# Designs tried in a protein design chat: miniprotein binders against q56419. Part 209

Target 1, 326 residues: q56419
Amino acid sequence: MEGRTLEEVQEEVFKRHGVLVPKKELEDLAKALEEAGLLLTEKVEARLKEEEEKLKRERPMRLAGLSYPEGEREARAFLEAFRASYPGEGEEARVLLMPHLEPSRVPEVYGAALAALEKTPPPERIYLVGVAHRPLKEKAAALPVPFQTPFGPALPDLPALQALDALLPFELFNTPLAFREEHSLELPLFFLKGRFPEARVLPLLVARRSPELGEALKVVLRDFPGLLVLAVDLSHVGPRFGDTPLTRTLAEEARRRDLGFLERLAEGEPEAALAFLGANPTRIDGVEVVASLLPLLRERKGKVLAHRLDLEAPTLSAVGAGTLVL
Short names: E, the ipSAE of ESMFold2; O, the ipSAE of OpenDDE; V2, 0.75 times the mean of E and O plus 0.25 times the DockQ between their complexes.

## First folded at step 17 (miniprotein)

Design o4 (at its last look DockQ between E and O 0.45; V2 from the best seeds 0.00; counts 0 for: oily stretch 65-83 1.67, SAP 72.629 > 70)
Fold by OpenDDE base, look of step 17:
Structure o4 (fold): chain B 326 residues (1-326), chain A 120 residues (1-120)
Amino acid sequence: as target 1 above (326 residues)
Amino acid sequence: SAEELAKKLEELLKKIEELLRKIIELAEKGKFEEAIRRVDKFIDLLEELIDKLKELVKNPLTKLLAEMIEELAKVILELVFIVKDLLKQGRTEDAIEEIEEILKAIKLILEMVKKIAELA
C-alpha cells in the first residue's frame, strides 16, 4: 500500500468522481480483511516458529512414502532396483554430480550415481551441496542437524561445518526453514546414506554463486577430507518454465546444453562449462552451485556416466538430469 | 466488462471454497496424498485470482481494495504451504484448523470482490 488510508482514497474518489462510496460497509469490510490478514500472519509466524524449533534438533523425512520407501527393507530394495536400472559400471568419485529430480523420472541416472558410489571407498564425510529452491538470507547455508532417512539419521559433521563457517564472510547457519522441504538434499541423501551409512554429512544449499564457498571448502577439505556431491538438475524447458511446449528443436537444444555443460566439467574446465551456457536459456539448475565450487572442480578430469531429458507429459515440459564423476 | 469479470472472479472464488472444503473432507478421511494434490490446485487457482483481480482496477479506490486482497492472498499462500506440510506430516487437526481460517478469509475476499465490482 502506498501509505494511503481508505478514508483518504474515498475522499479523493468523491472529489474526483462525485461518487459517495458507501463508507460504513466498505470500511467494515476493509477492516475485516485487515484483521483476517493479521490473524493469518500470526498463524503463519506461530507455525514457522514451531518448525524452526524442530529444525534445531533434526530434519525429518518429507518425501518418505512418496518419492522413496519409508521402511529400511523396502528402501534397500529400492536402491537395488535403481542400481539395476543402470547397466554400466561406475568409476571412483572424488566429486559426484547427480540429480535431485524425482527419482522415478530418471532411475538410470540415479543408478549411475549408485554405480559410481560402488567404486568409491567409504568417505568419512560427504559434502552434499544442493540447490536452494527457496530464498536464503545468505548466498549459501547449512543445517547442522541430523537428517532423517530410512537407513537412520545422517549425522552432521559439526567440526567440519564449524571450520567452514569460520572461513566464510557470512553466517553459514542461516535460513533453517529453507531446509525443511528442500528435496535437493533429501533425495540424493537417500542414495548416499543407503550406500555410506557411517558417513557424516555437511548439508549445504546454494542460492547464489558464492566464490567464497568454494575457496573455503578447498581449505576445509584439506583437514576434513570427504566426498563432494553436487545435487543439481540440468535444463528446465517447456511451459512450466516459461517456454512453448517441448518440441524436437527445444529438446535437442536442452540436450546439447546439458551434455556440453557436463562434458566440459568432465574435462576439468568448469569456467568453460559456465561460459558455454552463457545466459543459460534452457535454465540449467546447477549453474550457481558449479559457479560456487570452481576451485574444487578445476583440473579434475572425469566421466559422464548418464544423462536424460525427462518429459513431464501433463505439462509438455522436460527436465534434464545427469551423473558425472570427477 | 467489469461486471463480467467480477462474475468470473466470484465463480473462481466459489470453486476455491469448494476445493478447500474438499481438502478438509479428504484430510478427515486420511487421504492425504489426494488432499495435497488439491492444495496444489488451490495454489494455482489463488494465483489466478490474484492475476485477474488486477484487471478490476479502474480507479484509486478499486486499486486500494485490490491491493488489500492481494496482501491477504499472499498470506493465505504462505499458510497454504504450511497446510501442505501439515498434511504430509499427518497433522490433520492442525491442517483443518488452518484451512478453516483460510475459508473465512476467502469469504471476505468474495465480499470485497463484489464491492469492487459495484464500484468499478
Scores: ipSAE 0.497, ipTM 0.859, lowest interface PAE 0.9, mean pLDDT 91
Fold by ESMFold2, look of step 17:
Structure o4 (fold): chain B 326 residues (1-326), chain A 120 residues (1-120)
Amino acid sequence: as target 1 above (326 residues)
Amino acid sequence: SAEELAKKLEELLKKIEELLRKIIELAEKGKFEEAIRRVDKFIDLLEELIDKLKELVKNPLTKLLAEMIEELAKVILELVFIVKDLLKQGRTEDAIEEIEEILKAIKLILEMVKKIAELA
């Protein structure tokens, strides 16, 4: 059926109905459809290019009024409420693992991150490493522009970003559109900028594991010290993610995988943490980031401050979130 | 039947055309929340159109034309998601520009659906 020409269509119509549609009329209709399609495709491409050019100057808030308040006063109250959701004490972090799941679903996990930040001396810069939910042209990417927050713009650390770009075998500034809706940066950044309003940011995304990124970051962090943040979620289980409906057994497995992964990271054993997951049957979100950053995680001991496997009753699914300080 | 399906497509396309004109009106008045809700309805109708076009593709008499219409409808869907974002940003003139191009394409699809009905 596929690949039929206009002449074949005309012949078939004639055989079935005893009439012949003029070839010219069909050709004109086909040309009109092709021209309209090309024009609209060009409009789509032009608009995406326009948005890409705007993202080369700044990254606006996308989740204000949805996931966190737009106004600064309300945003500060929001931070305090989240800190209060975690009654424990934090610990100084040189590396912080925190979630990017919707904050209201795991308030104490974000609260634990805030508790850790309370114990952390204000850094000059934050290396914020999220998970690309849109394809990147390379294994990793950055967007060297201000990210807007209710607390003002989070300014990029351009010298550190340029140093990182120079050390990679690929262009770091490669996929601006991937940052447009990327909540794995925006949600953690809200909390980080609220606590460290003067810190500059290196907003980084990982799509696929990149050993080159970790080696380059090890060098850059020596010359440009700062806080390394892994903005990752843990297990993703249930029908939304290609599994059978969530059972108690699957939920227990997901929790076991999450905690075992975090515990091994806390022991300074990132390779063991990855090996523990094997084929990653519960789809822990952080594996590509951890696999990229091995040189920065080895021998760095710490503590798991919080964990929740958040149940989605309507979808019979769950997502894990945790807070780890190293 | 192909004739019955083409008539249903024609009715759907007329509803889509009316909806697009309403979206333009709301955007011009700065009623972005209302405009966005109608964009969501347009997306639903466009997805319905695409599903119905798959039935015409199964019919050998109309396959070529239906496939071309389906391809155009898919590009329209891509552009309408951009329109939704433009409205969320308050970019009224940019959103209307793209809606007017979508409207021209919808009118063309309507003309083609009418021709398919004549072939039946």
Scores: ipSAE 0.481, ipTM 0.857, lowest interface PAE 1.2, mean pLDDT 88
ESMFold2 (binder alone), look of step 17: mean pLDDT 83; pTM 0.803

Design o5 (at its last look DockQ between E and O 0.37; V2 from the best seeds 0.00; counts 0 for: pae O 3.8 > 1.5)
Fold by OpenDDE base, look of step 17:
Structure o5 (fold): chain B 326 residues (1-326), chain A 120 residues (1-120)
Amino acid sequence: as target 1 above (326 residues)
Amino acid sequence: SAEELAEKLEELLKKIEELLRKIIELAEKGKFEEAIRRVDKFIDLLEELIDKLKELVKNPLTKLLAEMIEELAKAIQELVFIVRDLLKQGRTEDAIEMIEEILKAIKLILEMVKKIAELA
């Protein structure tokens, strides 16, 4: 930071609060931060440049051996076990809403997604829309590179991605580093690639509601038909998210909001689903994704296949997950 | 109060420091999977720290300090991803070295949080 900015801040704090922070102490803190930040930043920048250059070629698995098996044989057994955890039958999906939560927490919800995929004809391409848990430069982004999976690489649909980019008022191919560790794409992609090994993928992230994305995708889907997947979690309640420890009342409210949201989506009323949440006091994760995809969700009737509010006992917090077919 | 929030942030930072030390211990014992799980927990705690720091912003100085801490926290997040990769590769010495740098940065954040509390 330019020394001028610290002086201006010192003067402003003095004027507003009557506290004179010693300039030397601010300079020493700023310098220590700058030195620590610069040292961290130089190592980080060098590494980030290397990681960005790698992300120009492929997105490697980050959660293999942690959230799912790295080996293909073990990965297939994993899929089968998850499918077995859901006792029901699926329905054909044109739109699939599924979780991106750690699979072991909500196996039957992923099992319901697999059940739906069993009834779905193999798509040529999958529009996989996840949640950006890291800041994006734009409201939405895409990474037009192969995503590694135990079943081989999920190849990007470059023509469809380019068509989408051309219809957006912003550069779609932004913030590649946001994809590096983004589990909202990696986890659902495991299941999708395992079921549809030949499908191309459009890996999309939404940070903020983008009506433009939904309108653009509606046009692109005409020329580039495919399965739309919303990889979103539902309520986030408890101390990890700023609430009191999970109570019966808080859990009932989270479930009410999750199910009320999903049911309205199943009725083909995505605006009603958003309106039902209001200020979203239980922090449903998928709100910005749904708000971006309204044109694609309207008038589509479907079915809620599964829902779970999963307790994280160490934090007395809970996360909602659901599977919806449209 | 700003003081109560600062105390909570200090407690959170102490938990983060303890967690980082535990990651080192687990890595030294060759318990890489357990270490990686704790790295993920560290990321969650760091995000919580950043969010709470935003609540301490009451004046231009605290805003500036919070922005600087946020930048440092972003750098720490990137280093943590490197630590995860190093642990996954069994590169224990490199991972520990990186965690030690993160620990230095966390200590600096703690000093800054204390200063913000004094100025709020």
Scores: ipSAE 0.028, ipTM 0.486, lowest interface PAE 3.8, mean pLDDT 87
Fold by ESMFold2, look of step 17:
Structure o5 (fold): chain B 326 residues (1-326), chain A 120 residues (1-120)
Amino acid sequence: as target 1 above (326 residues)
Amino acid sequence: SAEELAEKLEELLKKIEELLRKIIELAEKGKFEEAIRRVDKFIDLLEELIDKLKELVKNPLTKLLAEMIEELAKAIQELVFIVRDLLKQGRTEDAIEMIEEILKAIKLILEMVKKIAELA
């Protein structure tokens, strides 16, 4: 934002206090602050450039030891514990909607996803579509490198990714740094790779809705069949997200919006699901992914297996998560 | 009011300095898990610092200087995650180099906060 000049500040101080603050001293401090900021920015940029070069080779685990165990043995036990947190049976999925919220916050929702995967024939590849939490240069992006997991590397399906790139009006491989810390891919991938260790992956991010992506994916999925996974969260409500503190009324509205959205998707009516949300007052973050993938969701009926609106008590806020099979 | 806020900021910045020096000490001793926990605390204190700076931006007399400090604090925020990653990788010398630059920036912010108190 634009601000006042140092001279204007000095003049205002003189008017208010009758004391001149030395202009040279203010200028020296301002220059020192600017120089320090530039130096720190240069160091950030240099490290990000180093990270970008590494990301052209592989995407390392960043949440191991934080959100899930780093060791394979412990990671397999972790999966079994999460499956046990959902006592129901799954159903076969050709499309799976699952969350990317911290797993310990919604264990039964991830457990429901595991239950669905138990009923799903092992796919040759997984189309993993997350939500970009960092800006992308285009509406969507992919990173065609191995993603490390405790279960070994999730290898990219390069032919399918190249076919997808060729069908889009923009370069698909456009923002490697956006994948550096992207939990919407890493957290679901842990569960998916653990269940389907031989599947290759198309790691995709959506920043803004892209009808072109959905049409291209429809073509690619026909030629390269696999499991489509929408790795999305639902409502975001409360002060952390720009609302008043979480009230019973706001929580009820968020739950109604989440379930109404999921139920309409389960009826094969993705346009109706989007229309139901209107201006999206509870900030369901799955909207841009669903809006991009309409051709893949139409007329595909299924079932909502789980939902939770998880409370963040310290912030008086909540986030919704769900599991849907189509 | 601005003087009261500046005094709270000074206290916060001194806590941050002490914390950063402790992180360096722990990293030098190879106690990376302890160092990372201190980096997480530093992240919390940075958020508090930026929130308090937004209060100074609301004050017309201090707005320009507070905005300059806020931009530097945001640059520090970007660095803190890199420091955390370097510590996790055991890249001690690289992490300490960045922490030392953060320390220099924190000292400049403290100097400017003291100047803001003089302007109040």
Scores: ipSAE 0.337, ipTM 0.772, lowest interface PAE 2.4, mean pLDDT 87
ESMFold2 (binder alone), look of step 17: mean pLDDT 83; pTM 0.804

Design o6 (at its last look DockQ between E and O 0.49; V2 from the best seeds 0.00; counts 0 for: pae O 2.3 > 1.5)
Fold by OpenDDE base, look of step 17:
Structure o6 (fold): chain B 326 residues (1-326), chain A 120 residues (1-120)
Amino acid sequence: as target 1 above (326 residues)
Amino acid sequence: SAEELAEELEELLERIEELLRKIIELAEKGKFDEAIRRVDKFIRLLEELIEKLEELVENPLTKLLAEMIEELARAILELVFEVRDLLYQGRTEDAIEMIEEILKAIKLILEMVKKIAELA
């Protein structure tokens, strides 16, 4: 404890407030809390260290057999079914915004992404930018290891990752444990790897807006061309996210925010998209990613292919998902 | 008041305990998806607990105790991510064991919060 001993604090409280704190009982409880904390911390640290050492080699599938099939044959059938759920045709993507929500919740939105990928020439590499749902040491991070998929490993583009790291004012290869369970990369990667088995991947996470990332990526993309994928969800509304249960009014506001955001991105006005959200009262997930990638999104015109606000009935909450091509 | 906040913390901790027991029950029944959803709820409640503990600043003792509880709560938060991972892997026994350890820690926190309420 970098602070005053419990005894010193008890003495101070006694002196100031005249309250005799039952010293022994509090000391015993404080000691028990400290011992419990130490034991939990040691267990966590030991396990995290083991997992970190594993992540130096590869990132295993975490959602195989849950969110998507583990077997390649079944995984291909899964892709076909998702593609079939979107009745439209895609457009060629240079930038693809797609969801990272549980695929079964928004199949047609993933289907729209697959439709876009059908019209996209196979890229040499994919810059996959997800949302960090865990704290990062830096504003953004990368994991330079193979990501396992039912279609085989998605191999990292080490030269492009190194070029990116060299242009950033912070260490890009930070917080490897944040990637361990990060579904914002794993779920989109399933679809991307299934469509482009030979593409290398740059798995990137954004925790906080990093203008430096967008500027660095703009330079890297010149020498290392590829498909940019923003794996982001849209509005998060309802009790799970601090709101009242979903109402028609709340759903209409969420849709308005989602579509207004996507439409402005489709017009090549990412700053206008961010400004439109203001304080982001419906908690659009992709804000920090878009804010980081402004240099890559400016002046690019595109099309919104799909949008859905999906109700999670058990929580009366909803999450927005969209597919945008630029 | 610190007393009112301590009562709110007690209620929150009781909800957390019930939730952890429900996660165990769901995991034992092989309802992993439902268990994981409850783990996500647990994370949110634990974050709320941490936020409320930061507000518990009436005197140097309550502050120190709140800081100690917060440190333990943060350690629990890290373990909960591991529980989630274990549930995804179908490692039910290991997940339950970790939840039981978390439950012990939550009980200690609850005892300490009750003691803070008595001192306030």
Scores: ipSAE 0.159, ipTM 0.646, lowest interface PAE 2.3, mean pLDDT 88
Fold by ESMFold2, look of step 17:
Structure o6 (fold): chain B 326 residues (1-326), chain A 120 residues (1-120)
Amino acid sequence: as target 1 above (326 residues)
Amino acid sequence: SAEELAEELEELLERIEELLRKIIELAEKGKFDEAIRRVDKFIRLLEELIEKLEELVENPLTKLLAEMIEELARAILELVFEVRDLLYQGRTEDAIEMIEEILKAIKLILEMVKKIAELA
């Protein structure tokens, strides 16, 4: 009842119901509620300002002790265990697609990524492209600061980031707080930094498809060669995501969509991969990243190394994860 | 129905208050993982509160009051994410200070829910 006062509403109730409502008590309580809300909002704003200033200097670990070990020795053992979860061999990657789903849910998918990294010459830098789970001020963003890991800080490639920023029609360094809790960068970075400790990183997020980003990255990669990593998950199906109850049929559809998407990417046909998804009925979250990076994916043939559609038993839902080398 | 829904809201708010006090206790003992799990439960209960408020609309007055409660509940939800972050960092005193402000806000919401029940 925007624009109506408590007094106006009380008058309407009296006209319709003939009941006198205690005005003073309601007004005092309403005022107290509004004052409490303002105080809490001010505390949130102060906290966010402090965290934003911190993020302008470094991005601390948020998932150490939760998704991966905090200590370096334990972290290296963790990597070895994940590699062992995938018994196959990898192939050299110029582009690697890997998940950002909780690692313990899809260990062989991360293991396949490690297998690919074993065959990949250590790059000077890694273009790590994740999916923004918080709003960005623009279609894409970067955070040009060290990201802490159990293996030491992953240092930003500032010259490459600045070159990328200069080529875009928007400010690339636009939303530091979006990186604060962004697991789509932190989880893949753990694995990448563990295998390539000397590589610098371009930590990038995509919120909405940006053809400009892909064209700019094509130019930057020519001058600043490195490994391109698409840190994306695949289908999201089931009641947690707005579907009917998870059934064998829905799960099979999600698997078909995941694999069809990956296979078309592996054929060097990213437009065909996007077209195959149509309206994206299983909510593959990698579509905006792929759509942004078309110039970098065309004509690159490769191989799907692993896939899993992982069940979330408590929610009767599932999330797909895959590993693709190009 | 409105009276039954108001009783459910009051029970929910009392559970929320007890849960917040438990989070304080766990944080004081340094049991941060347990405290964070209770914060996640608090978030779910707060979302349930917001959903039930949409059902407690019999007239323009109760609608206005429910909207005011929802606004405060959403402010609480935003602050709770900061509480969780502070607990993850082991910043016990800072986390407790914010939880105490949330408790004050929850008590105000409970008072308003009781008033809405009287108007129904």
Scores: ipSAE 0.631, ipTM 0.905, lowest interface PAE 0.8, mean pLDDT 90
ESMFold2 (binder alone), look of step 17: mean pLDDT 83; pTM 0.800

Design o7 (at its last look DockQ between E and O 0.35; V2 from the best seeds 0.00; counts 0 for: pae O 4.8 > 1.5, pTM O .652 < .8, SAP 72.521 > 70)
Fold by OpenDDE base, look of step 17:
Structure o7 (fold): chain B 326 residues (1-326), chain A 120 residues (1-120)
Amino acid sequence: as target 1 above (326 residues)
Amino acid sequence: SAEELAKELEELLKKIEELLRKIIELEEKGKFDEAIRRVDKFIRLLEELIEKLKELVKNPLTKLLAEMIEELARAILELVFIVRDLLYQGRTEDAIEEIEEILKAIKLILEMVKKIAELA
């Protein structure tokens, strides 16, 4: 109990509410909480410590057999099927914005990403920037370990990661446990590793906008050239996200926001893209990532290859996904 | 009011408890994919709980209890991620054991929330 005694709590409750909570009841409750909290905390801490120690060596697949096949042969067939779902041709990417949504929900959007990757010369390294769906200790983080995929491990580019860390005002290698379950890296990485098996990876997460990250990456990219990938989803609307059930009006607004955002990025105007969203009422996922990478997105012209607003029927909610090449 | 917030928290915790029981039932029936989806929903509800608890922590009268509940809620959130991992690994029995521990913790939180509501 940091800072206040049970007596002080009792006194404060009495002063404000005129209710004297029996000290024994407070003590029993506090003790039960402390005992339960301690037991849970100790168990959690022990387990988290074990998981953290594992993450010092590798990041295992979490979604293999669920979101994508575990076996390499089946995984290759999966890639081919996703590529086939997009009828268009891709363009060479220097920057690729792609989704991290469950692949089966937006196959043609991932197919568009694969089409772009077909036109992209194999990079030496991939800067994979995802969205932190867990709190990070810092604004951004990296995990400098191999990420397991059906195509073998995606190996980290340690020299480039170290160069990035050296340019940041905070420790880049923070919150390893945030990477354990982070699908915003794992799902895109499947497609990227399948297409570029020899590329090293810089797995990065952004929790909050970090202009410093974009400036640092701009410097690092000079000495360590590579493909920049923004693994971001777009609008999140409906009851799962605090809205009413999806309506035509809400869907049209979500699409308008998504496409307006992507088109401004395609024009090389990332600040205009952010400004267009304002308070972000449709909760575009990639805002903090884009805001962090402004120096790398400015003046780059590109093309929107695909967009979908996918309905999750059980929740009457929808998530936007897009593929953009710069 | 603190009382209204405590009632909202109690309702949310009841939904969490019901969801956890449903996850156990689904796992026992071998409906693993549906169980995983429910776990993800559970995570979202816990995140909502944590955000609501932050509002209670701001009340001087309930600050200590709210802080204790927040700590417990954070621990539960981490356990839920462990449950999800165990389910992905096909370790259903281990996952059920962890869910049972979470259910015990939820009961304690409910008791505390009721106490906060009485004091508010």
Scores: ipSAE 0.026, ipTM 0.406, lowest interface PAE 4.8, mean pLDDT 83
Fold by ESMFold2, look of step 17:
Structure o7 (fold): chain B 326 residues (1-326), chain A 120 residues (1-120)
Amino acid sequence: as target 1 above (326 residues)
Amino acid sequence: SAEELAKELEELLKKIEELLRKIIELEEKGKFDEAIRRVDKFIRLLEELIEKLKELVKNPLTKLLAEMIEELARAILELVFIVRDLLYQGRTEDAIEEIEEILKAIKLILEMVKKIAELA
């Protein structure tokens, strides 16, 4: 009955029930609903414009008190608890792959990342590459402002960001609002800033694979060395993601694809890792980031420190997370 | 059935209305942490409302009205996330102002759901 008017609905009701619902009453109520929707949308848009102006100066914490503690003392204790959830030793990382899934769901995976950072000399800067969950105006974006954390502001590395922007065929600083609630940067940053409080940050998002980004970053990293972090999740399977039933077979396949992907990355073979996934039937979250960063991943050998496929009982779905050092 | 779904929606909307009034009460009493937890519950109930409206959209007799309600419910959801941000910022008067507008919209949805139940 798409495209039908209220008049058409009234006529059908009369034919079926023998009662005429007052046309004006329905029209008035429909109009009020429409006007309310427009008002609320305008309020949201006005607020987002206000937030965009604030984001030109700094990016505030959005998940403090939700995903991690707001206070520095409590946040420090939180980090130590996560480190303790992974009893192993880490290895020095020049490239770190870590998740952005809610930390309480995969504590040992974040703990493995902390173990790797423990073995990593404090970098001057961190190239933090997340996955855009809101559309970007270009294939990738950055936000060159301080990101607030419980451990103090994570300051942007402006010279490195400007060098990167200059090498790209598009404006890098193109979508400030995409960073407003972007957990793929905020959650990993909490852990990174907690371990490296003096490091500057290049907060980067990828929406669609960009070979230009990887080539430009290879050049920038030569003159501005630092830690490269891929903040990505792995498989997404089950009804929440478009698969009807979550079965033992689907979960086993997701785990196999997660581990096969990570292991090929650990062998320094990122093209083989992508080829292994083919059409990406388990929807590994990291493929666009890895595809963008191929020049930085080739021939870098390393080790998978942790993996979990985290089951969501209410939705009968699962999300994979892993920690890889290169 | 469309009539049964409309009655389920009516009960859900009454719970939502009561919850919104409780959130305002908590904010006026300075119990902001409790208010935020109730906002999180409201988000979950609103998502449930939107899911139930998808079933009414399938019904040819109620499709137009249900689509209009769904559009408003999604606008409410967007504003609720802003309300949560305002509460975290300690901007209680601004948050109450937006909650009052949400409450007006919820009442309109409730009236339309009651009308859909009469048509079913």
Scores: ipSAE 0.439, ipTM 0.828, lowest interface PAE 1.6, mean pLDDT 87
ESMFold2 (binder alone), look of step 17: mean pLDDT 83; pTM 0.807

